# VHH binders against Ribonuclease 3 (rnc): the designs that were tried, part 7

Target 1, 276 residues: Ribonuclease 3 (rnc), of Chlorobium luteolum (q3b6l3)
Amino acid sequence: MEPLWHKLSALPFFSSRPEKWEGSGAPPSLTAFIRSLFKGKALSLELYATALTHRSMVHDTTAPEITRSNQRLEFLGDSVLGLIISEYLYRRFPEGTEGELSSYRAKIVNGKSLAGFARNLDLGIHLIIGESADQQRIRTSTSTLADAFEALTGAIYLDRGLDAVREFIEEQIIDSPAFEAMVSTENNHKSRLIEHTQSHQLPPPVYTVLSEEGAEHEKTFTIEVSCNGRRLGRGTALRKKDAEQLAAEEAMGALERALTGDVAEDTPAPEETGRG
Below, E stands for the ipSAE of ESMFold2; O stands for the ipSAE of OpenDDE; V2 stands for 0.75 times the mean of E and O plus 0.25 times the DockQ between their complexes.

## First folded at step 1 (VHH)

Design e07 (framework vhh_8cml_1)
Fold by ESMFold2-Fast, scan of step 1:
Structure e07 (fold): chain B 276 residues (1-276), chain A 122 residues (1-122)
Amino acid sequence: as target 1 above (276 residues)
Amino acid sequence: EVQLVESGGGLVQPGGSLRLSCAASGFTFSEYAMGWFRQAPGQEREFVALISWSGGITDYSDSAKGRFTISRDNAKNTVYLQMNSLKPEDTGVYFCAADYGLRSWYTEYDYWGQGTQVTVSS
């Protein structure tokens, strides 16, 4: 591990400061970063260096000793992450259906969510990337960051065991505000619509399937929601549940507009809305 | 040798407060989830509160929720239980326990203290 650490310190990445470092002063060293994840404990630096090694390094002439990328650790980490999140959801939501638990797991372990957690760790600045590769693009890529987060999970598993992974996921995912937003029923449009009808002593929302189109694996559902006899929203998706959520989202928007006014004024500066 | 030493127990009136401490030695404290359990005379030991090794996850029995707060200081190898709004039914011997990695939320713990007596009586 120390011999590999000495080799890694010779890579160009360790001598350069990332352009998009948002913290004060110089960014943390790789060793300092890895040790911060475990409160300064001694760790197998080789596994963590490999977890942060982008595939562009495998054929980099400035680091011929680096022959492995994070791809295998990503494969392992995906399985370990899935197990830990599934167990957590099973225990947290004892009344949750299999479909609900699967939906929540998919939200947590999708590429966008994992890249978000990787960004919260500033993981991109610690990636070991080939000298000739597009540093900025790779360090900010959703796919690269998600893969690196999974690979880091695999490295923790091999170095410290399943329980250390559980603690890591607790800190980085479960305790995050983003996670609470993902699993909270308050951010569920169907639940919010039900709360609206209950607070106004109205009948519950009624969801109606308007159409089912396409082959079994291509089938799309269009669902409409009505409240107190008024049609307020419509959604189309590959799953009925998703179509219902989209219909409820439109309905909540319609109800909010009804409370604040019937018609919104047109956007006054169209040229300013096209630039993000 | 592993040791868990509880302190802070005593006699308190209903509605009162106590803060229990558990000092750990002989193992890597920051790798263990810590729990508090209690046992009333003639009853089985029951779960009270739990804190993960990072402090990121806490869990409480229904009877403790809203009244008790578990916390830890990994620099001092100590876990705490702040008990507020104490009731006569909270009377019992309170045990500190350590569980490597939190194998399950309420499973058997690896190490146990000898306990500290809490009596809630007028």
Scores: ipSAE 0.005, ipTM 0.087, lowest interface PAE 17.0, mean pLDDT 76

Design e08 (framework vhh_7z1x_3)
Fold by ESMFold2-Fast, scan of step 1:
Structure e08 (fold): chain B 276 residues (1-276), chain A 121 residues (1-121)
Amino acid sequence: as target 1 above (276 residues)
Amino acid sequence: QVQLVETGGGLVQPGGSLRLSCTASGFTFSDYWMNWVRQAPGKGLEWLSGISSSGGYTSYADSVKGRFTISRDNAKNTLYLQMNSLQPDDTAVYFCARELYSGEYLPFDYWGQGTQVTVSS
């Protein structure tokens, strides 16, 4: 019988798409996109079409030949991605504790991070989505994009093996600015503070230079960090980057103490009505 | 409601300089991190630089570190990108973008229409 990807490749582009492609030239074809991931020819375009097939295509009356979504490839790809990231972190941080490595991996392979990597590849425009489904919502959905990225990883693994996946992940994840921000030894405290603000839907931490002292060749910087208008830490160092890390370290300590309840006796504000 | 307008693009010789501006309206500019992102012909989006709400913290992509400087004037609701030592491969449409979450792949909720920068001799 005719391969499924032949039929999927013939599907018309949907009218709805992200704003950044509005009024632009025609979007890349699936075949052109897959070729861009390799410095060569893919062995099985059907695997990649399946990886980009949303669950809304199953039982779609306009495509009855589509019997599988990307969910099985997502399951496989999650495992392959986890293995490659874990191996990289193990080698990258030889003095790292198991807890530190697990924390780094969790930041990289979570849904919002993976959706970010999917956006960098413009995966949303290549998704194969049911005719009656909400095109714009699905193509921009964090969970849909994360699942598609994992499914694509699974497809590369089955088509071309672990070394091809490693090269793909090196290019798309490890070499990205986002990756260095998450796992850099120099930025560990700042990354933890950013994670805290993101988890609580707060604005990012704000770093303010309080003072610059000394001769040009031996300047000392004092930097303060605040979150949601609250001043949480300060650091002093010969380099701004080091002062920021020290400020973030103190901020994380302050947040930890607040969580455990280690506080001095409360002193009511002058205008307090007497809460006791 | 939320609007971002980039200006300052144009044609420049290799080794030249340009300063891009982005004027924001419809939100409290001083509450948000701001970013510069570019898209070269036939390429995807490339993040270039980010700046904290107060301007106290800046970050740069390796491709532009040492050549580009991001800054902001919260009193004027304006973001800037000073571009020095421009190369032909800096040719791209440059966008300013408002950031919701720092430390991830720059999830933007709003960005401008962009300004074209062409570096040619």
Scores: ipSAE 0.000, ipTM 0.086, lowest interface PAE 22.1, mean pLDDT 75

Design e09 (framework vhh_7b2m_4; at its last look DockQ between E and O 0.02; V2 from the best seeds 0.00; counts 0 for: pae E 15.1 > 2, grease 27.9 > 24.2, placed apart)
Fold by ESMFold2, look of step 2:
Structure e09 (fold): chain B 276 residues (1-276), chain A 119 residues (1-119)
Amino acid sequence: as target 1 above (276 residues)
Amino acid sequence: EVQLVESGGGLVQAGGSLRLSCAASGFIFSDYAVGWYRQAPGKQRVVVASITSGGYTKYSNSVKGRFTISRDNAKNTVYLQMNSLKPEDTAVYYCTAELWSGRYYEDYWGQGTQVTVSS
């Protein structure tokens, strides 16, 4: 199955709030918002209202009739979202390993990513939040926005079924420039190195912290990667995971040079590799 | 250490122009998406413009056609050319750098530069 990409990009700023809701006067009603998602009738407005109801409403004494928040819909929506993203990745990357597919899914289905997609919908202005709660903190909270996105997914599933929620996820996540950046393999050298070792039936790469240098507030990490007992790459960065990517990048370069006929470079010593 | 240093802010008449610069150091600038946010008095920070490592630009609706973002990777610098300025553009402008890689998201922020547009 061929991917549906609209454009190539590395990292869009998707945590921003759409300006038309800030500069256009009062935000649209919940009804208008929900209808904009489906180009038609809103079939079960109570489901969508529940999806946008923060738990602070359950404890709000001025609205005792509100007995449920979006938490159960979030639970359902998490599973539905996971299914749809997993199905898409499976079809999009037919040669992808299980590890690669899981890695992509984890990048897409996490709090920061989902909050970004929720912000693109301006979902925060539609949240139903208790009167005594800290309105602006809650409306902009990463966890609140991510939960609301998942709850909305669950509501669409219950209201209109799997095909409708698949279209929603395709439009809001899969077709976005941010999604393209998340599934790009261009800069993921750790994944490339893992694939190399798997395709050659070798043990997975081993990353070893060689040093942590500098004062506590200025520490740098130097990490070395070894494959099958050979030291192939080294990286230094302010974060361990960044140092690992740099080490993997050097290792992939060394492997590519060795495969093209320069085997003398990086030939390991005959003794076993010790701990760093 | 990571540094983002804004410059070029100031006072300008409505309809005028101003160019902001942001000098970056302490990270691989070419790998980051970079951009500008602004915060008007009493309001939250909002995005103004961004440019990805691949050169794709985005603008908020309020500045499209008036502002132009660009980057010079050789100088580790991002620019914001601001034309046809309006009093509504008055804000503190922040330079930002963001990275999505493999498994993580990082962001860095400058200290901000004041832009004031008088009618």
Scores: ipSAE 0.000, ipTM 0.140, lowest interface PAE 15.1, mean pLDDT 75
Fold by OpenDDE, look of step 2:
Parts: C-alpha cells; sequence; structure tokens
Structure e09 (fold): chain B 276 residues (1-276), chain A 119 residues (1-119)
C-alpha cells in the first residue's frame, strides 16, 4: 500500500469529473500554493495538506488510508484566531470596552467572514476533497472555506508558531479592506470624534452628564458632548457609555454635515399662534 | 546538481500525438512523485498529470483519456504521452519532482518544453 504522503504528493487534488472543472482549469499544486503563502520558507507540507483535507476524504473509498481530515486543525485554529484577533483588537482599541471588543471579534471571527478571507486566498481550489463528493459545492461552501481557513491557521501555528500566525493574520485579515470595514468606527463614534477633532487641531471632546434618571436598575443617562465649548451632540441611554456613543454619533453627524455644506435648513419653529 | 530536462515538445496538428520526456538527475528519482504542469500564454501554471513513487496516477480533467503519464525509475525518466491533441493544449510543459520527507518537502522543476498544437 502506497504511503499516505506519497499519495498526497500526487496531483491534482480535484475531482475526476470533467464537468466540475470545465472552464476553471486545473488548480495549482498544493506545494506551489503553500510556498506562495510562506515565500519559500521551510514548511511542513503534511500539516498543510491535512489542513486542506476535507472530511469527505475520510470516507473516500479511493483513499482508505486517509483517516484524518482538517477538523482537529480547525479546532485548534479557531482558538488561535481568537487569540490573535483579540490581542490585536485589545491593542488597536485601548479605550474599547469588553463589549465592543467582543463585538468586533465576533464580526471578524465567524464563518462568513472567514470564508471571505479564504476566498481571497482562493483556498477553495486547493481543498482536497473526496472523489465521490460534490466538489463544486464543497469548494464554494461558506462553512467549508471557513473551516479550511481555521485549519490552515492551526497548521501554521503548529508548524511555525504564534508569530507566524500573527503575520499570516495580519496579511490575510487585518490588512484586508474587509477588516477595516468591520472595525470601522461607524460603531465607535467616540473614537471617530476624537480622531476628527485631532485632525482638525481641535481640543478633545468633553462629555458631560446632563441627567441621571430612574431607579438604580433602570437608570437613564443623558450625556452631552462638546468641543471647544460648543455643543456637538447629545445622547440618552441606559448605560453611560452608550449614551456617550450616541452623543458622539450625533456630533459626528453634525460635523460631517458642516463639512459637506448640507446645512440642514432649520425648519422654522412653528409660530406660537398666541391665542390670546 | 539537481536537474530536470524536458524533451519531446514541438509543433503538431490537432488530433496528433506527442510524447514528452523528462530526464532527472542529482536526486533519488524513485523516491519522488513526478508530474507535468503546463502554462499557456497569459495563464497560470496548472497541473496536467502526476505519478507517485508507488505508481499512482492523477490527471486533470481536461486531459483525462488523452494523456498518459508514466515513469521509468531505471532511467530516471518521466513520460507524458499526449494523444488527440487540441489547440487548447498549447503551452509550455514543465516537469516536476516532489518529495515529502517527514515534516519537510522538496520540489524541483524543469525549464519547460514548448508544445504547440495547430488547428
Amino acid sequence: as target 1 above (276 residues)
Amino acid sequence: EVQLVESGGGLVQAGGSLRLSCAASGFIFSDYAVGWYRQAPGKQRVVVASITSGGYTKYSNSVKGRFTISRDNAKNTVYLQMNSLKPEDTAVYYCTAELWSGRYYEDYWGQGTQVTVSS
């Protein structure tokens, strides 16, 4: 029986069914792909092959010697991704609350997002899939791609260590336009406001609690944000931090409007018809 | 020095046949999986066929039934018999040898041989 690594070294890793690859051409070799990712550094090809092995291979009658898929690596990769992203977010947003950081992490480390990053790598064409399986479906599947990305991350971790994973994640996730959109300050209005004021050489915004209303468990906070003595926005929420964000959001809106020249026409206050 | 030298390329009419050879030296050929890639102008290099050290063969869908890969370990040579050639098969064909050795791997490439199929 031919050793597993010999069989894995054989190319291509795609379906024998001609109709599944018509028009797309044959994928590049696994070796070439892996080398491209790591710029020719020494690699554990076996680990990376495993990372790209779909579970369908375990039940493939044509490859009975394959008993492992990428699932274990996926498991590990998930944890590693979580750590790296959390670490990054922690540093990137020093004023971020636990909730905010968790929210960002959730936006980044989920099936859909990870699948997107996998697609950017064309990871689907490099998957090792059982011959009897639906090749096209599996290669394009969000879950499959996400799993593969995680598994790949796990493989990098085992092969090259955490620093290598950081580099990989920086390149594949952090430097991606999608990442910026995910962490974009649309939801961190306070940070946006600070940046805005700094960029315009304005004093930092000042937040003032105008009122605290309600029972201890249902307190409502009204907060005003001002810059250089000018009121910019106001927000009300159950949490002080949330109220601040709302205030900042309003402020940013006002500032943006001021920059675009779209002065919201002050709808004249309805004339108090003094019935005398 | 590791060398892979391709031969047998050329101009052929559609429906014709060619046989490519790749002579290897400088390494233990029998331990390596060997294969053929091709690169058409303006396109990426893609796998055509491979054969493991144990003789297991794989083909791209586009060449299945038309191409046959074989190896002669005594001669350190890998062959690609190409039948029923099509204009779409026009490319530079590259020979490769790959080996997994424990955690690490090695790969070697030839310089390529031009195959042109005229309509």
Scores: ipSAE 0.005, ipTM 0.267, lowest interface PAE 10.2, mean pLDDT 80
Fold by ESMFold2-Fast, scan of step 1:
Structure e09 (fold): chain B 276 residues (1-276), chain A 119 residues (1-119)
Amino acid sequence: as target 1 above (276 residues)
Amino acid sequence: EVQLVESGGGLVQAGGSLRLSCAASGFIFSDYAVGWYRQAPGKQRVVVASITSGGYTKYSNSVKGRFTISRDNAKNTVYLQMNSLKPEDTAVYYCTAELWSGRYYEDYWGQGTQVTVSS
């Protein structure tokens, strides 16, 4: 065995370790992590170290040799990621409208989605963060993880080219279990309702089976959807998923009517008690 | 609150079978796509099998024809039936629940279960 990862774990740019490493044994070195992405192929470690370097390192007095953060690689990686995703969607959906393709791309490249994929890679444990910075907060930050994922994409592009980025994105994003459901039009109303709850910081919609009726093989399902304890819609169909879509459709219609309806502008201000 | 708990891993001889189970709690399981990932020493986690909320299944080429994924929404459980096991199937197997039915991708992961296949 080559002990290269022991050497790299001692470098100043690998000095900080995450508080929440929960794997057995020592955390993997940067070298081991990067090699795991490319199935044991040789790699340019300096480029990848830069991709994982948080901006707080540029002003860290304990690591004066670190003069660059991942911001420039993030800038490049955002463009490369967008290109690869756009090309995939264009080829995958030859009959798709520009609006449909743009909608799918927006869902993939948004910060929360990218942070999710960054967490899947355990990027947080490999982030190089300034000694005086809030380590735990930064390593779990949505924006930090999303930026690191983009920077890593940029590093892969510079080191190995577009085909390597395409393979990386296919493995990390396109092959994920949820991806096929996301690009399907089958769940459009449920997707819109979930999007509404997420944009308003509400709990996810809850679907409840109210009744199952019918003898023999003509059974019908009635399903109700509620958001934040409020019942918004109902649907009845021969398949549960169709009943859920109809319930979500009614809910979205109700929310849209409330938004565009004649709601009085004199809605009372929230109850105010004390002022600190 | 949210938990995925794997079981069924262990040591088995080449050509043998194992059935992994993953019990989910704390979220609306039926809305999530669920999958099995595996991680061999020194490698990244890779998906081996997945099943959508609608029941559509997908398998990696390395396990197609040997592994079968299924779900029981009433029991909030996903299963991976592994047949004709090979030494190269040795890995830690992780259960995942993923949702991408809105603006955001989100996921939950189990702690993993070791599968070791001897020759």
Scores: ipSAE 0.441, ipTM 0.786, lowest interface PAE 2.8, mean pLDDT 80
ESMFold2 (binder alone), look of step 2: mean pLDDT 89; pTM 0.892

Design e10 (framework vhh_7uia_1)
Fold by ESMFold2-Fast, scan of step 1:
Structure e10 (fold): chain B 276 residues (1-276), chain A 122 residues (1-122)
Amino acid sequence: as target 1 above (276 residues)
Amino acid sequence: QLQLVETGGGLVKPGGSLRLSCVVSGFTFSSYAMAWVRQAPGKELEWVSSISWSGSDTYYEDSVKGRFTISTDNAKNTLYLQMSSLKPEDTAVYYCAKVYDFWSGKEYMDVWGQGTQVTVSS
């Protein structure tokens, strides 16, 4: 028997061993929900039921067969979600700095944002919660919904692989209106500076290349930004676009300090090491 | 206590059809995915087909796609494999197996029956 198990587990379909649910099976509503995500292609309803099983079920006397919550799938799902979002951001913003990409990722992969995506899926109604627990509080909890979204991502990964997760994340996160708001302006200092000039009825900012140094494959660019004839910021980077963003960031800081009554000095020289 | 009883095997000529049945006892059948696996003479154990608890998903090994159909009757705790256009290569002992949880190691595919012999030969 044991050698036959090893042979079966060598098939891609049977290669993973992380989670189990010893219950009486998945609710019909969960089955319909999972079918809606994959058009009837889920391999293990038990895996998805585990992903939606709240911790309150582990010690529920009305369901003693339930021995695992979604916490382990949440752990796995967090890593998979982070990988997929990082890869997407890396590909979408080829001129983005490490700092910009990390900031976008943090905005997307946080409890509030993930709970929002979970709410868009109506994930709360599919949660398997202990009979004596506060049902309404748990089904609407930001932390519970965020955890369930991550656990669902982990379940999709184990059941169907990375490409299926990419399709899921593309539909649920990337194509969402919320996602565009998160990535279009948050750390785009140039956009914020343009908005500032427009709101104050000033001419648009002017960017000037002050220097280009180094071999062609390792050139560094120093760019200065001026607003209404005043020099407000300077940035140095390996790419012009990045140097412009750094200059705009300094300019926004200078404008904010001026607004609060702080004494702003002329643009300071940037550090020697611009990028990693 | 847990028991699987496979029936329906036999000798059939190439191009023929057979229907295998697996009667399940000792667990809540409608709560678990079920599978058919086979072992041909001189070969390793081979997965043939799986069906989810709800019947929402069916999966087949490439060599049997379009020829075999897996189904369940949850009211009768019975798993079926309808086999058509049988080939000599389908000759094997066929086993049904409970998929309790595909990912729990020892606890997926953890119930084996006695098997039923299918021989495809002229």
Scores: ipSAE 0.000, ipTM 0.108, lowest interface PAE 20.1, mean pLDDT 74

Design f01 (framework vhh_8cml_1)
Fold by ESMFold2-Fast, scan of step 1:
Structure f01 (fold): chain B 276 residues (1-276), chain A 124 residues (1-124)
Amino acid sequence: as target 1 above (276 residues)
Amino acid sequence: EVQLVESGGGLVQPGGSLRLSCAASGFTFSDYAMGWFRQAPGQEREFVALISWSGDSTDYSDSAKGRFTISRDNAKNTVYLQMNSLKPEDTGVYFCAADEYSEWTYDSYEYDYWGQGTQVTVSS
């Protein structure tokens, strides 16, 4: 009696590559690009051509054989990317809360961030786009580039397996300067404050808008943060999220001063978790 | 600690040129998209130009296309706006702005950091 996972691996969706290129051949520029991703190894091109096929190709009268875009590979790639980033964050931040880890993952795998990584690879140049479509607009589109990055991740997974995707994500995301900034705790005072309240079984921080002034595109926000009924910080900024971060920064400073005895006893002394 | 300082504004005749500079400090400049916005007298801030964190992607307002060029020097933590064929309608205070990480936005309300602005006046 074979285990269920052996039966699953014998099913078509585990033993075949259904997302194959339907055109007459992959462009030479795509062939060179894909080979550059894998440190000189020659690879099958069909999955990668499909991964970079924009939905405008489905309606292109000059390529009627193309009936599928990168959407299915995007769906798969999103799951694979999410798994790898979640595992990395889990290991990287052993003291991190579920909320903090989820916040970091959301920052990394959101459309704008993924489009940035796609731009670093010049994915827009390699996109297969319908002749009647707006070429420049599509090649620079945030949503198109994010979709293509996810679809490329799915194609690597099907062609080369999970370890190859880990190497790809390590090179393109984790080792990038953008990633280091995203997961920096120095600028994420709001997450540090949430961590403090959760570790001490306190209610979550409450952010109160004290003032908003100016026209819609010139609003200045002054925000105050309270923890367990204690007002610990204030911030003023042109963006609400920045005002909240500044308020949290002051709050963390107040909590740190409590540890040195510079603040009243009514401020709870934080327990050091190793995150800091 | 975060600071954006614009320079290069001034008075110029219609058809003239100006080059604006924005010096950034206190954040990892190469991780931020940079934008230029302007505010004309009696109006809200208007998007002018945007450059991605890498410098590989740029976008412009319809009024700026073909006349203005945005560029950046990540080694110098500086973003530039080269303005050619200036018109009286280009008069306003020009602001540089930083958008966190690889995020791009055309809405001034969403930008994380702002400079104090530099005045550009296009008149005879």
Scores: ipSAE 0.000, ipTM 0.113, lowest interface PAE 17.7, mean pLDDT 76

Design f02 (framework vhh_7z1x_3)
Fold by ESMFold2-Fast, scan of step 1:
Structure f02 (fold): chain B 276 residues (1-276), chain A 121 residues (1-121)
Amino acid sequence: as target 1 above (276 residues)
Amino acid sequence: QVQLVETGGGLVQPGGSLRLSCTASGFTFDDYAMNWVRQAPGKGLEWLSGISSSGSYISYADSVKGRFTISRDNAKNTLYLQMNSLQPDDTAVYFCAKDEEWYDSGYFDYWGQGTQVTVSS
């Protein structure tokens, strides 16, 4: 006959997972979550757990066997994600210029957008985070969620190959309402800004690199644009051209608002023809 | 039906060695972490060792570190515990336990019936 404790609920001994999840019911297990992403069995669940391992786990004394975070998978995933999105944009916009395609990609493959896709998957609840770390802050962090989404992409690539990544990106990014909003926006902002300066007989826009920041394998560029000595916009992106387009986009928005303000102040008085 | 069956227990003299085996059925063995837990007479449960789904991550309790070695053979659905330098205080019922996750969830959803290890003269 079995001892009574064999009939008890599971006993906790150690855990890197959140002790409390604030949502409807209990969170799905990592195994169940990963299986929900695919038709059929994942080949390496440990690879996906590595993708969701935050850097705070490295040197955690309660888990000394965990020696690597998701940073390497993030590096790989960024490249794979970039390839898949670039190929999709190339095929979808056959008349698009290199600058236009780069601008679309920058709108999709950035920290804010990727964190949004990560939130749609509830990735924050599956993050493996060090015991002493600020759990709530890390699980909701834009940078952490974006990094985890890229790392997950890298894990899918290694486990299931490039076609599986295409299916994942199609479902999570391309078919999303957010994606259509990003690509429907006119994105040749540098050309529009040049046209604005030319139409007003002003010198061409001046772009200034303010910073080059980030890990050696990934650099971010922050660029500022000025027109006739006035600073009008800034953009941050992985490529200088994309940062320039984002800076120009902000500048065009500012100029459009200024034009609207001018029209509001300058309402023409009605003119009447004399009748004697 | 999930089943975990431990074998390899018995009587051994202090300083001796034993190898425990746990055969798993009714679930996909290579998807889940496995653990060894013991219960000495009149004592509570003591976690001894855990191994991840592929075998890449392994952890031990301080009381057995350096003396016990956990391993698994996913092709045979079998978990092992090699016990060396056995001491009288290692006398206990030894259980294998299935983790609810691939590694270190802190929760065990299924347990074997246990195998008795007695270390004495």
Scores: ipSAE 0.005, ipTM 0.347, lowest interface PAE 10.4, mean pLDDT 79

Design f03 (framework vhh_7b2m_4)
Fold by ESMFold2-Fast, scan of step 1:
Structure f03 (fold): chain B 276 residues (1-276), chain A 120 residues (1-120)
Amino acid sequence: as target 1 above (276 residues)
Amino acid sequence: EVQLVESGGGLVQAGGSLRLSCAASGFTFSDYDVGWYRQAPGKQRVVVASIYSGGSTKYSNSVKGRFTISRDNAKNTVYLQMNSLKPEDTAVYYCAAEDYEFWSDSYDYWGQGTQVTVSS
């Protein structure tokens, strides 16, 4: 015996096909999802429905009453998210330079990172999207998920204020294992290398693409980093950004070895200035 | 400023061909996957074809074998070659760009659309 019809009859949007969303208001799954974010408190469901409305709905003939996407809330949410992350980083890294703090913020609020946080919330399944032959692409898209996460942040801000957003960001971003990896200095080799060159009054590192190999859709990049005219490291990866980080990692290792071993290289020795 | 501009739409007879173009500006086009969507009167917006930054392509079953998507990264342009057009291909065609490589903080970009009408 199944209680399926009893459960479905309790939900105003369920018809003879309960999985079918009509698009004219918040779906039952969205209502449950939003309640879970705020521990059962009453919320402005229309604001959150707008935050999760993809731009494809604006021109969807099955939902002509939907005239706004999440773009305006995304714009607002980007600013609110940026403020909260900047304030957190400022307080967490009191010795951090402006460049270091900006680098950490960029890593946290980039599309890949935000899409990852959105995936942890299963946000894609709650998106209000025009029905298409390939909804899987849109619901798993990095930019779509990042936009939705920012729009949700904007909706929380308007509905519940800045402190509610802080609590949300603390739970979803700051307390995540991904956040620790993003802010760990040992995993940000490019920033460490920039810090090294700045502290020794050297020109900034220069990254050069040495090769691009392989078929178009599986191409690998080899990048070399030089400091003050000397080659310090190389990295090979499927993405230029990853190759640059690997090159910087090798460079930092070479600089560390130069400090503890024989200085046979023609690399300029660091000047010790003594901190008083 | 980020912008996508579609062109090449028009009126064509059944069995005919059209080539749509989408010119991108204001971002590093080569790092993005790009796709063509269409929306017919009274119907939902659907994906037609996609081409990823690495060059791989995907087509909807309704256009597979008739349409070809391609890109020219030097010109920041994506193309949709439409052959053997049918009346049911009549729709507004939209260009969209998404971050395929996942290292950008950039968002989805959409064009304004271009009308394609296929007469029977």
Scores: ipSAE 0.000, ipTM 0.126, lowest interface PAE 15.2, mean pLDDT 74

